# Designs tried in a protein design chat: miniprotein binders against q53ft3. Part 1

All scores and structures are predictions.

Target 1, 195 residues: q53ft3
Amino acid sequence: MFGCLVAGRLVQTAAQQVAEDKFVFDLPDYESINHVVVFMLGTIPFPEGMGGSVYFSYPDSNGMPVWQLLGFVTNGKPSAIFKISGLKSGEGSQHPFGAMNIVRTPSVAQIGISVELLDSMAQQTPVGNAAVSSVDSFTQFTQKMLDNFYNFASSFAVSQAQMTPSPSEMFIPANVVLKWYENFQRRLAQNPLFW
Below, numbering starts at 1 at the first letter of every chain, in headers, positions and changes, except where a header shows other numbers.
ipSAE, averaged over its two directions, is called F for ESMFold2-Fast, E for ESMFold2 and O for OpenDDE. V2 adds 0.75 times the mean of E and O to 0.25 times the DockQ between the complexes of E and O.
[cut] marks letters that were taken out.

## First folded at step 1 (miniprotein)

Design t1 (at its last look DockQ between E and O 0.02; V2 from the best seeds 0.00; counts 0 for: pae O 10.1 > 1.5, pTM O .510 < .8, other shape alone 4.535 > 2.5, end hemmed in, 8.8% free, placed apart)
Fold by OpenDDE base, look of step 1:
Structure t1 (fold): chain B 195 residues (1-195), chain A 83 residues (1-83)
Amino acid sequence: as target 1 above (195 residues)
Amino acid sequence: SPEELKRIAEFLKWALEMLKFAEEHGDPEVLKEAIEKLEEAIRELEKLLKEGVSEEEIKKLYEELLEIFRKLLELAKELEKRG
């Protein structure tokens, strides 16, 4: 139902369902993360009249989780980008994940998605600095998205030694994807302003 | 594998959604440049296809990827018109 994208990392498409209406992605080494993208996979839409409230959780100095509302995703707005780098010292807000005993490690943050009524979502106020509003931020996102794509594609690569004989399966040389990626990155590097 | 390439294609579809999101943050001049870059990317993919690096099934999947990029291009053009 949901995907989570951090630049330079593998895309996450398997959220941990912690409740019927709650999903969580783990973000290890969260301190190095500037932006997170949350998006609908397009497989399962929200039920009519419902959307997703997106929360970020990080451990505070005491190791306690601090949850903050980042924003929303809906069937009409199936993706959102959030800047989380400036939130790491913020105060917590009311969140629907408080009753959940989520196992945390000190270096791991979480993205939580709560499926909620649209009317209820409209009454909530996201943290002000989470929304990406600048072209520069978006440019950085684009670059990072490309990096993520490469990492994602590369994650499927297997060495010849790891290949299992399967006459019915077709393989693509990883170098093909790499070549395309390198060329595209080169062009992007010449002009970082993309989308 | 074909399944892996399908996943890549799906990822690119998600990227399309991100481009739609960018509508709120996009600058027409930036979008113009993005269009040019996408066109170049498509050309590169087409070259790769012509090199015969893939079997027929792989080619089909690459064609699907190309179509996704073309769709991205179309979206970018639409966004440019709206800006």
Scores: ipSAE 0.005, ipTM 0.230, lowest interface PAE 10.1, mean pLDDT 68
Fold by ESMFold2, look of step 1:
Structure t1 (fold): chain B 195 residues (1-195), chain A 83 residues (1-83)
Amino acid sequence: as target 1 above (195 residues)
Amino acid sequence: SPEELKRIAEFLKWALEMLKFAEEHGDPEVLKEAIEKLEEAIRELEKLLKEGVSEEEIKKLYEELLEIFRKLLELAKELEKRG
């Protein structure tokens, strides 16, 4: 029903269903994650009058989960980008997930999705600065990734142009693409304000 | 399709590793296989985009992957031409 995407990681499409109306995605190494995309796969819509409340959970110093409301997905807004940087010491929200959803390792957090009545969701207030309602944030991310790739590859192409038979041709070796991908991931992890 | 996106992302990693191996060791069989599989992946990704992706941001991610695969194919063909 749901997908979860973190930049630089494989998309997750197999949520752990922990109750009839509750779904969870694990986020290993959550301290390196700044944004999460939650979306509906499009195969199973919410029942009429219902939608999804999206929560972020991390283990506190006692190993107990702290759940925070990020925002919502609905049939009318089937995807959303959530900023989770800065939430790793925040206060918990009232939440519908029980102790059975506890993440006991200090480096694994969770995204929880609870299928709820739209009227009930309308009474909930997400934690501040969690939701990114603008599609432009994801567009800016993908464009910046492509621009970064071009600039990185161009710096290596100039160095390797001395080996290229034609000066007007650019040569981009496979290792340049791999280095770009690794550098991009490292930079995103080191600097949440990279964007 | 998020499942298809996962498969395509794993294939990108495979293609990068195969091209790296072919460049380091000059293995024409590995390079030929990489070229054939890159061409197949490009066709498959184009098909996915033609089917229509309901989420605009996921569609843009597919378009970015398609461009990366096309650039990798160009690189692989240049390596084959030089080898």
Scores: ipSAE 0.010, ipTM 0.168, lowest interface PAE 9.8, mean pLDDT 62
ESMFold2 (binder alone), look of step 1: mean pLDDT 71; pTM 0.582

## First folded at step 2 (miniprotein)

Design t2 (at its last look DockQ between E and O 0.20; V2 from the best seeds 0.00; counts 0 for: pae O 10.6 > 1.5, pTM E .340 < .8, other shape alone 3.174 > 2.5, unsure alone 66.775 < 70, SAP 70.405 > 70, placed apart)
Fold by ESMFold2, look of step 2:
Structure t2 (fold): chain B 195 residues (1-195), chain A 91 residues (1-91)
Amino acid sequence: as target 1 above (195 residues)
Amino acid sequence: SPEELKRIAEELKKALEELKKAERLGSQHPFGAMDPEVLKEAIEKLEEAIRELEKLLKEGVSEEEIKKLAEELREIARKLEELAKELEKRG
């Protein structure tokens, strides 16, 4: 039903469904993540009058997990980019994930999506100004997809270097892809405003 | 490693399917909101890049074929930059 994309990583399309109306994505190495894109795959829309509240949970070395509301996705706004770089600590808010039996790895943050009534979602206040417009989401989604191409090419070049005694020759093509990726990232960043 | 490369390719194909849906739905889908012609061209170039990638996976990879992949990725970047400039003009 949902997808989750982080820069430099593979798109996740297989959310862990922890309840009929609750879905979770794992975010390993969350300290390196500034933004995440949450979007609907388009296969299954929300029921009439319903939408998705998007939460973030960072690993807590002590105590119970806390979930912070990032914002919303709906049939009318099916994708959004959320800033999470400033959410590593804080007070928990009321959230629907409290009693759920959610499997957690200590070094892994989570994105949670709860299907809720639109009227209920309208009364909720997201933490900070994390949400970004759908137009910016499309641009970032396309950039994330190209990051996946770069990661693919780079991992292939590294694998060939592991098979040969002359790894420098195997990395020459990877340097071309890396330079392309750096130019692409710089050009895309020039147009978006500060998040 | 070949299985890992195939898994990565499958994830990219899933992302491509979402872009194609955006092209079909146009303004009803946020991914197609501003310039369907740029979106269509980006999809075509991405499809070509994916076909070349699958061919490279099946037949093996040479240094020349890796350079061809890099050039295809650069063309996709040019189309994405054009989209970003169009969004700036409408902003």
Scores: ipSAE 0.006, ipTM 0.238, lowest interface PAE 9.7, mean pLDDT 55
Fold by OpenDDE base, look of step 2:
Structure t2 (fold): chain B 195 residues (1-195), chain A 91 residues (1-91)
Amino acid sequence: as target 1 above (195 residues)
Amino acid sequence: SPEELKRIAEELKKALEELKKAERLGSQHPFGAMDPEVLKEAIEKLEEAIRELEKLLKEGVSEEEIKKLAEELREIARKLEELAKELEKRG
């Protein structure tokens, strides 16, 4: 039903269903995460009149979970980007996940999605600055990704004269693209919002 | 490396499959609420990008092909942005 994406990491499409109406993604090494994308997979829509409240949970200094409402996903807004980097020092809020017996390691945060009535969601106030304009963030990501690719690839341009008798053409070794991708993935893994 | 390009191609193929799923399922898919024409165009551009990547993997990468791929990816990004905007308007 839901997917979770951290830049530089593999997409998570298998949420742990902790209740009929509650889903959780684990975010290892959460301290390195700046942004999280939560999205609907499109396989199962929300029931009519329902949506998803998206929460972030991280362990405090005592290892106790601190939950914060990030925002919402709905059938009409099936994806959202949340900035979580600034929330890691924030105060906890009320959350519907209660005392979940989820084995937490100190380095693992969680994204929780609670399926709720849209009317109820409207009464909730997300933590400030968590909601990022999904469009702007995506555009910036894509632009930076492409710019990064272009800059990286162009830096490895070689003349074909060095390879085959086509001296007028510049070539970029295929391994450059792979190297870029690896570096990009690494950067994303280290800092999902490195862009 | 060719392997990374292959991985990118595979990821793009997965994305393509999801977009095609959205096209097929319509309102039953999160992306199905998108303008069908925008979705169709995004699919076409993504298919083209995948083809170009596959070509690059087979034939090697020229600067011109990389530029073309970059342009295609930019176009895909633009379409995805449009889709995101549409989703935002509907949300």
Scores: ipSAE 0.000, ipTM 0.192, lowest interface PAE 10.6, mean pLDDT 70
ESMFold2 (binder alone), look of step 2: mean pLDDT 67; pTM 0.537

## First folded at step 3 (miniprotein)

Design t3 (at its last look DockQ between E and O 0.01; V2 from the best seeds 0.00; counts 0 for: pae E 24.0 > 1.5, pTM E .549 < .8, placed apart)
Fold by OpenDDE base, look of step 3:
Structure t3 (fold): chain B 195 residues (1-195), chain A 99 residues (1-99)
Amino acid sequence: as target 1 above (195 residues)
Amino acid sequence: MKVIVVIFSDDPELLEKAKELAERLGYEVREVDSPEELRRILEELKKEGKDVRVIVFVSDPEELERAIELARELGVEVYTIRVDSPEEALKLIEEFLKR
């Protein structure tokens, strides 16, 4: 029913079903993981009026699991990306998993999916900024790329008075780069998929 | 009345403590020694219309998987515990039982 993907690792398509409505993936070496993708396999949809609450569990300083709600997957949103790198010191939230199969290897975390009523899910609050939409991720990446480029290019900016004669070299006014940057940002803000 | 079915294969001390904890929390405790016995007990409890929680603490992965599968087939929620210490296990059990 569910799959779990960590970049640079094999996809997991066999969740451990710990209850009728609860599924768990193990994430070894979780400290090196920034993002996790949870997705429906497409074989079995959620029942009508139901979806999946996605939780992350990591061991605390005492080795006890700390569960946090990351977000949701539904038939209408069958996949989601979650950032987990910043959650390692967060407070635990209410979770439905209780006493799960926790093999205490200090380096292993878990992704839990609980099949729940959509109405109940709507009342839950995920931890801040854990859920990353594909669009948001793209926008953030693009913004970082743009900033990097602008900073790089601007570092070479010189005034005309500072220029050494180089007749064979073409120069681009810094204002051209700035205008391009501003225009690109505007288009990106309007539609991240404008291209 | 909620019934707790507890499977412990390798830790009799933990079993006893878990039983005491469950009883203190108002659960009827039934002990099982194998997945096959679990099936029998779950089928019986299902016929009685009782709410059942299953705690499985088994060191053998194959045995654990069988227990989970059997419980799933019967529509019973199963939580498995693998921890390094009995104390940690009891904390998790308590959390589970209080939900």
Scores: ipSAE 0.061, ipTM 0.470, lowest interface PAE 1.9, mean pLDDT 76
Fold by ESMFold2, look of step 3:
Structure t3 (fold): chain B 195 residues (1-195), chain A 99 residues (1-99)
Amino acid sequence: as target 1 above (195 residues)
Amino acid sequence: MKVIVVIFSDDPELLEKAKELAERLGYEVREVDSPEELRRILEELKKEGKDVRVIVFVSDPEELERAIELARELGVEVYTIRVDSPEEALKLIEEFLKR
């Protein structure tokens, strides 16, 4: 049994089983989705020697399904985050979901999970930008937020000659913000999880 | 047992509002601001035999995945919320808690 999670939406834990070894989740309004998390619920593990190949499907401009391999989940790696924002214009890939009889609208995509032999999965190649490294995404997001905060705060910097006295206000010297920014950036580069 | 709601968030303002909402709906609430504290709290509540639901509100997909992996290790149901609009986020939290 599997779960599918999109930020800002309810967790889906009731996959549509379309075959003995194939499970599907519908993703309505998929164009607003940038990342999806696929995970095992833990009550039903894969059989020994088996794992799950995870696919993303979206309708192209003709309404035809475009399927792309995102990656894998296994008993040893039971959850994964996949970036799908860059895939919505990609080409289709080889996939096991064939002519499934599923009602589909132009704004609904699907996550498909196919239970397969681990040896078979090892020979498959996911779409290059689908899997998101936990550390890489955290570092990228954090760096962007640091830059945004520093630029925002710096845009309000004034010299003491330009200040209007305000006895009810508290002030922070601009160099304190710079020191914080430099220190945080250094610590983040050494250990992205130090906080 | 009364369900305990654990809220993991990196937005203090939304966290406070979500806590107030959950308390109005009759839930006992715990707040955490890091994955390490989330693990500690969930382990303590599990040892006490409490029923727990987790709300994760973080904008970072990596922290989201870590929180979900942690909840799975401990057998806890998780709901996550992206904050692009605090008012919309609170509406989603309310819908989840009324399930």
Scores: ipSAE 0.000, ipTM 0.085, lowest interface PAE 24.0, mean pLDDT 68
ESMFold2 (binder alone), look of step 3: mean pLDDT 72; pTM 0.637

## First folded at step 4 (miniprotein)

Design t4 (at its last look DockQ between E and O 0.05; V2 from the best seeds 0.00; counts 0 for: pae E 20.5 > 1.5, pTM E .543 < .8, other shape alone 2.889 > 2.5, unsure alone 67.989 < 70, placed apart)
Fold by OpenDDE base, look of step 4:
Structure t4 (fold): chain B 195 residues (1-195), chain A 102 residues (1-102)
Amino acid sequence: as target 1 above (195 residues)
Amino acid sequence: MKVIVVIFSDDPELLEKAKELAERLGYEVREVDSPEELRRILEELKKEGKDVRVIVFVSDPEELERAIELARKLGVEVYVIIVDSPEEALKLIEEFLKRLEE
């Protein structure tokens, strides 16, 4: 029903259903995450009058989960981008996720989605700075995705001396990747919808 | 502008799913085994006078080199998404584009 995407990472489509109306994604190495996209898969819509409240949970210094309401997804707004980088030291809020016996490693956070009535959602207040405007959020997300892609690609760069001979494989000079990155970034800045 | 979705995956189920979704969403999906094959496809599209943008879905890190090579050799603007589900990625993109048009 739901997907979760972190820029530069594989998409998560298999949420853990912890209740009939509650779903959870694990976010490993959450401290490096700036933005999270939550979206509906399009296979199953929300029931009429229902939507999804999206929560972020991270372990505090004592390893206890701190939950924060990020925002909402609905049939009319089936995806949302949330900035979570500034939330990692915030205060907890009320959440519908009870004491989940989740074996938490210190480096793993969670995204929780609770299916709730739209009317109830309207009465809730997300944490500040989590919601980004649609245009800005898209632009920021795209930029971060680009950056993460570049960083990921560059992490595989090796010198000629480090190359392992493989006649079946082709190698790309790092400068080519850099040039592509710079060009793409420029085009993106000029027109976020150029692609 | 015509958006071409390129899927680098050995998973036939994933490819089929991506194709079905893309067609439904108005995208053209191409299964590509190599950058050379992709080049051929893009050249054909260019000959037809199409303004082509390419979205590359990479199912695993090993396919990243192919995506990068595409960006270099084809001279086209390529957006790369690392995902294990092209269907989900396509849906996400569609949703964002729609919101930007509103």
Scores: ipSAE 0.000, ipTM 0.175, lowest interface PAE 11.9, mean pLDDT 69
Fold by ESMFold2, look of step 4:
Structure t4 (fold): chain B 195 residues (1-195), chain A 102 residues (1-102)
Amino acid sequence: as target 1 above (195 residues)
Amino acid sequence: MKVIVVIFSDDPELLEKAKELAERLGYEVREVDSPEELRRILEELKKEGKDVRVIVFVSDPEELERAIELARKLGVEVYVIIVDSPEEALKLIEEFLKRLEE
């Protein structure tokens, strides 16, 4: 249902479903990450009247998980870019994820997505500066993320035989990703504004 | 709620089969073979607002990237689905339309 993209890293599309309405992605070595894109894969929309609240979790100085609301994704806004570099020493917020079954490691953070009613989401306040506020920052971040997408798709060519298939999961052959990567790099070198 | 299916591809076999299925099922289908035409259609559909659900089917990663980025730049709500073949497109169209009715 969801994807998680970090510039310079493999894109994740295999969210761990920790409840019927809650999904998580692990972010190893999260301290080197500045921005994260959360997006809907497009295979399954949210039910009517529902959307996704997006949280970031990292271990605090005592080793306890700290969850912060980053923002939202909806059928009307199926992707969002979040800045997390300034949040790694920030304050926790109210969250729907329990602490009892969450694996904690000093170098691994999590992105959590909770499927909620749109009316409930409208009353929540994300932490400040979580969303990207600059067009220049957006274009730089997306360019770096596209390299990461190529690396991710290449790994799927070798991992497809090792995964249990799911009807809600999409698969991309490695050669189509190579075609996309080469075409994008060529076009970007010729015209950075070809979009 | 009106559903509009947009086929953004330059693969004529995919376009023919997807259009045939969508018309047989009674859903409106729009054929798009360029990013400029996709932009025009998405802008038109944005003006209609919440009355319309737009599902965009693409056949390769270049089309996927263009559709996603264009929808984001225009602020248009769409579902973008990549398919490997006309048969997969037909299956996903039927499944998505069934889920929307439920």
Scores: ipSAE 0.000, ipTM 0.083, lowest interface PAE 20.5, mean pLDDT 63
ESMFold2 (binder alone), look of step 4: mean pLDDT 68; pTM 0.579

## First folded at step 5 (miniprotein)

Design t5 (at its last look DockQ between E and O 0.01; V2 from the best seeds 0.00; counts 0 for: pae E 27.8 > 1.5, pTM E .433 < .8, placed apart)
Fold by OpenDDE base, look of step 5:
Structure t5 (fold): chain B 195 residues (1-195), chain A 99 residues (1-99)
Amino acid sequence: as target 1 above (195 residues)
Amino acid sequence: MKLIVIIVSDDPELLEKAKELAERLGYEIREVDSPEELRRYLEEFKKEHPDVRVIILVSDPEELERAIELARELGVEVYTIRVDSPEEALKLIEEFLKR
């Protein structure tokens, strides 16, 4: 019914069914994981009026599982990307997996999917920025990239008086970089997919 | 819904406390001392008691893995709990039962 994907790893399509309405994926070496994709396989849809609440668990300093609600998957939204890297130090929340403590090793986390009523899901609040929209993630990445580039380039800025002649080198005025940055930001703000 | 707790542990204190809790709460506790016995119980629950939920308490990571594997293999709905102490076990069971 469900699949789990971590970039650079094989897709997991065999969730452990721990209850009629609960499924679990193991994530070994979870500390290296930034994002997880949870998706429906398309073989079995959710029953009418139901969806999946997606939870992440990691062992705390005491080896106890800390569960956090990441978000949701539904028949209408059969896949979602979650950022888990920033959650590894977060606080636990209420979760449907109860006493299930499948902490095998300190390096293994879990993705849990609980099949629940859509109405109930609507009342739940996922933790922080765990749910990553593709567009938002792209925009954030692009913004960080732009800032990184601008900062890097600007660090090499020198005044005309500070310049040493180097006939073999081409120089670009810092104002050109700034103008480019501003123009790019404007276009990005208008349409994140302008390129 | 009937809940069965299967304890895979050689810790007598854990067993005793778990039994006491189960009795108080009206649940059944079964003690298993081997993977083979665990398999037998899981098979029993699958065949004879399809509506019964099973909690497996294990103190050893290897036993936990084995329990998970067996449950998966048999297609039995089980909750697995790794416990490092009787107190932890009781806490987890209580938390589970409150849901």
Scores: ipSAE 0.000, ipTM 0.150, lowest interface PAE 15.5, mean pLDDT 73
Fold by ESMFold2, look of step 5:
Structure t5 (fold): chain B 195 residues (1-195), chain A 99 residues (1-99)
Amino acid sequence: as target 1 above (195 residues)
Amino acid sequence: MKLIVIIVSDDPELLEKAKELAERLGYEIREVDSPEELRRYLEEFKKEHPDVRVIILVSDPEELERAIELARELGVEVYTIRVDSPEEALKLIEEFLKR
């Protein structure tokens, strides 16, 4: 039903189901992880009126799990990126996992997904520095970078009649840059994390 | 008979799986990023390789229509197929090569 992706690691698609409505991914060596992507595999949607609350758990100094709400995934938003680098010393939040059978190794954290009513999810408040706003900032930065690159490259455009032969120099037709820009913009609008 | 598979897609998973399949089967695969690049390939194949058969895999409905019209305009016999997933593309390539 769910997948979990960390940069530089294999995608996990086999969540451990710890209850009928609860799923867990293990994150070994979690201290080296800054972001986690949680997504639906697209084969099994949530039941009507339901969605997924996404939690991050790390062991505290006594080996006890500290759970924090990262955010949500739903049929209307089937993937999300969460920043966890600032959460490894944060305060715990109310959570539905209870005394779960969790790996107690100091270097292993967990991502927990709880299938819940959308109404219940609307009453929950994610921890502030894990918000999806970092995804919006990445998209906005990337779009600004694309615009700046295109404008910069376009400022050097010359007509074919104005070209000076230079056997030691390489040139790129301006329409190649435009085609790249248009294609990249389309792909970014479809999936900000397509790479 | 020479078979060339042209892939017109912005789906990187489709491209990767199709390339792996072609390497195992020893058939040529070409990636095309623009309608003008596709036109150049079809004109080349018509002139240099009149005995070649071409399959075009397209993931975008608007690109499908353009590819069909271009092939018809140039009088090149091609199989243009819209695919929505890497698994579907692999299946279609295998079925086409089986023939």
Scores: ipSAE 0.000, ipTM 0.060, lowest interface PAE 27.8, mean pLDDT 65
ESMFold2 (binder alone), look of step 5: mean pLDDT 70; pTM 0.601

## First folded at step 6 (miniprotein)

Design t6 (at its last look DockQ between E and O 0.02; V2 from the best seeds 0.00; counts 0 for: pae O 14.5 > 1.5, pTM O .545 < .8, other shape alone 2.622 > 2.5, unsure alone 68.066 < 70, placed apart)
Fold by OpenDDE base, look of step 6:
Structure t6 (fold): chain B 195 residues (1-195), chain A 99 residues (1-99)
Amino acid sequence: as target 1 above (195 residues)
Amino acid sequence: MKVIVVIFSDDPELLEKAKELAERLGYEVREVDSPEELRRILEELKKEGKDVRVIVFVSDPEELERARELARELGVEVYTIRVDSPEEAKLLIEYFLKR
């Protein structure tokens, strides 16, 4: 139902279901993480009138979990980006995950998603500045990344006449990048989770 | 010290976020308002032997192309990022700079 993405890491699509309405991702080496993307996989929508409250948990100096509400995901807002780097010194909030005897290694944080009524979610206040951005879908987010990558790659494109000899470097024709881009887009359109 | 040259054509607020991130990563940020100014700055930085990266936030294709051309001429790495918000910009910058 849910995915979790940290820049520079593999996407997590297998949340641990700790309750009927609660899901958890482990985030190893959480101190190096600035942002987390939480998104719906698109396989199972929220039930009508329900959404997901997204929490971040990290161990305090005593090894006790500190939970903070980051924000929300819903069918209408199926993905969100959260900044967690500044939260590591914040105060804990009320959370629905209880005293989970999760064998926590000191370096592992957690993202918790609690499926809740939208009306109840509206009464909750996320920690300040946690919510960075939201996208309509994971596909849109991926598309933006692809576009940016393409733009990045194309910025290095030079004509043969403009090439400076560099024996230590390999050159890739721009058309190869374009073909890759087109193929990736096609695959993404067919199945957003093809990768 | 690594230098990031950032050109913004659309949103000055993006600059502040970029600066904040770059500084946190140990980069010096130079603001550029135009391709012409970019050329001047890059030439100066090249003379200083600094490691320079150009991050371009532009909606205008002509400006983007001009920036790319200048960067190629000077042998500078160019990043092109399109963003919808300063926060997203920060995230994407971080992604590209960590690679």
Scores: ipSAE 0.000, ipTM 0.132, lowest interface PAE 14.5, mean pLDDT 69
Fold by ESMFold2, look of step 6:
Structure t6 (fold): chain B 195 residues (1-195), chain A 99 residues (1-99)
Amino acid sequence: as target 1 above (195 residues)
Amino acid sequence: MKVIVVIFSDDPELLEKAKELAERLGYEVREVDSPEELRRILEELKKEGKDVRVIVFVSDPEELERARELARELGVEVYTIRVDSPEEAKLLIEYFLKR
């Protein structure tokens, strides 16, 4: 149902199913991993109204798993890239894998995927350092980034009458930046998860 | 087992950049600009069975839905990864699919 990709490694396509609705990938030598990609097989969608909550787990100094919510995958966005390099010393979060008996070696982390109701997933908050943000937070951040870029670029605008000859430099008409800005805003409004 | 990267997008910039990077890294790349061509490619790869892993990159939700629908109809096991920009495709090809 799911795949897990780490840079420089073969794609893992055989998740360990640890419950009817829970799947796990092992990540050996996890301390060298900065990003993981979690994605669905193109032939097996979630049931209607369901999606996948994606967790990262690593062993603490006592060998006990510490689970952190990375984000989500859904039928509408069946792949996601997560940053995990900053999470290996983080705090645990509330998660659905608590009482599960999963055998793991001391140097192995895990990616856990829990199939859940979309309404339940909407109530969960991913850890702040993961690459995936909540839809509202991501949209707000992206709007601020758009505004910041546009204001920065436009502050250098000059009319042709104000220009001095500079034949070794390249120039961009200001309306190109405006068109890009307007197009990006439209894309974001249509699909906040286009990242 | 070989990995075949299929780029299903009507975005010319994504196609050009992804092809350049994937071929520089030694992956076999198939470029597809229509659902008809994607069907043909998946039908060919279905005949190769388990000796081939297929990763389909798409650039928007419409292409994603088409790729998943075709894979289901043909019974081909693929990984469908949506990338919304040439930069995301570069990241996935250059950093996640090396070796």
Scores: ipSAE 0.010, ipTM 0.410, lowest interface PAE 9.7, mean pLDDT 68
ESMFold2 (binder alone), look of step 6: mean pLDDT 68; pTM 0.598

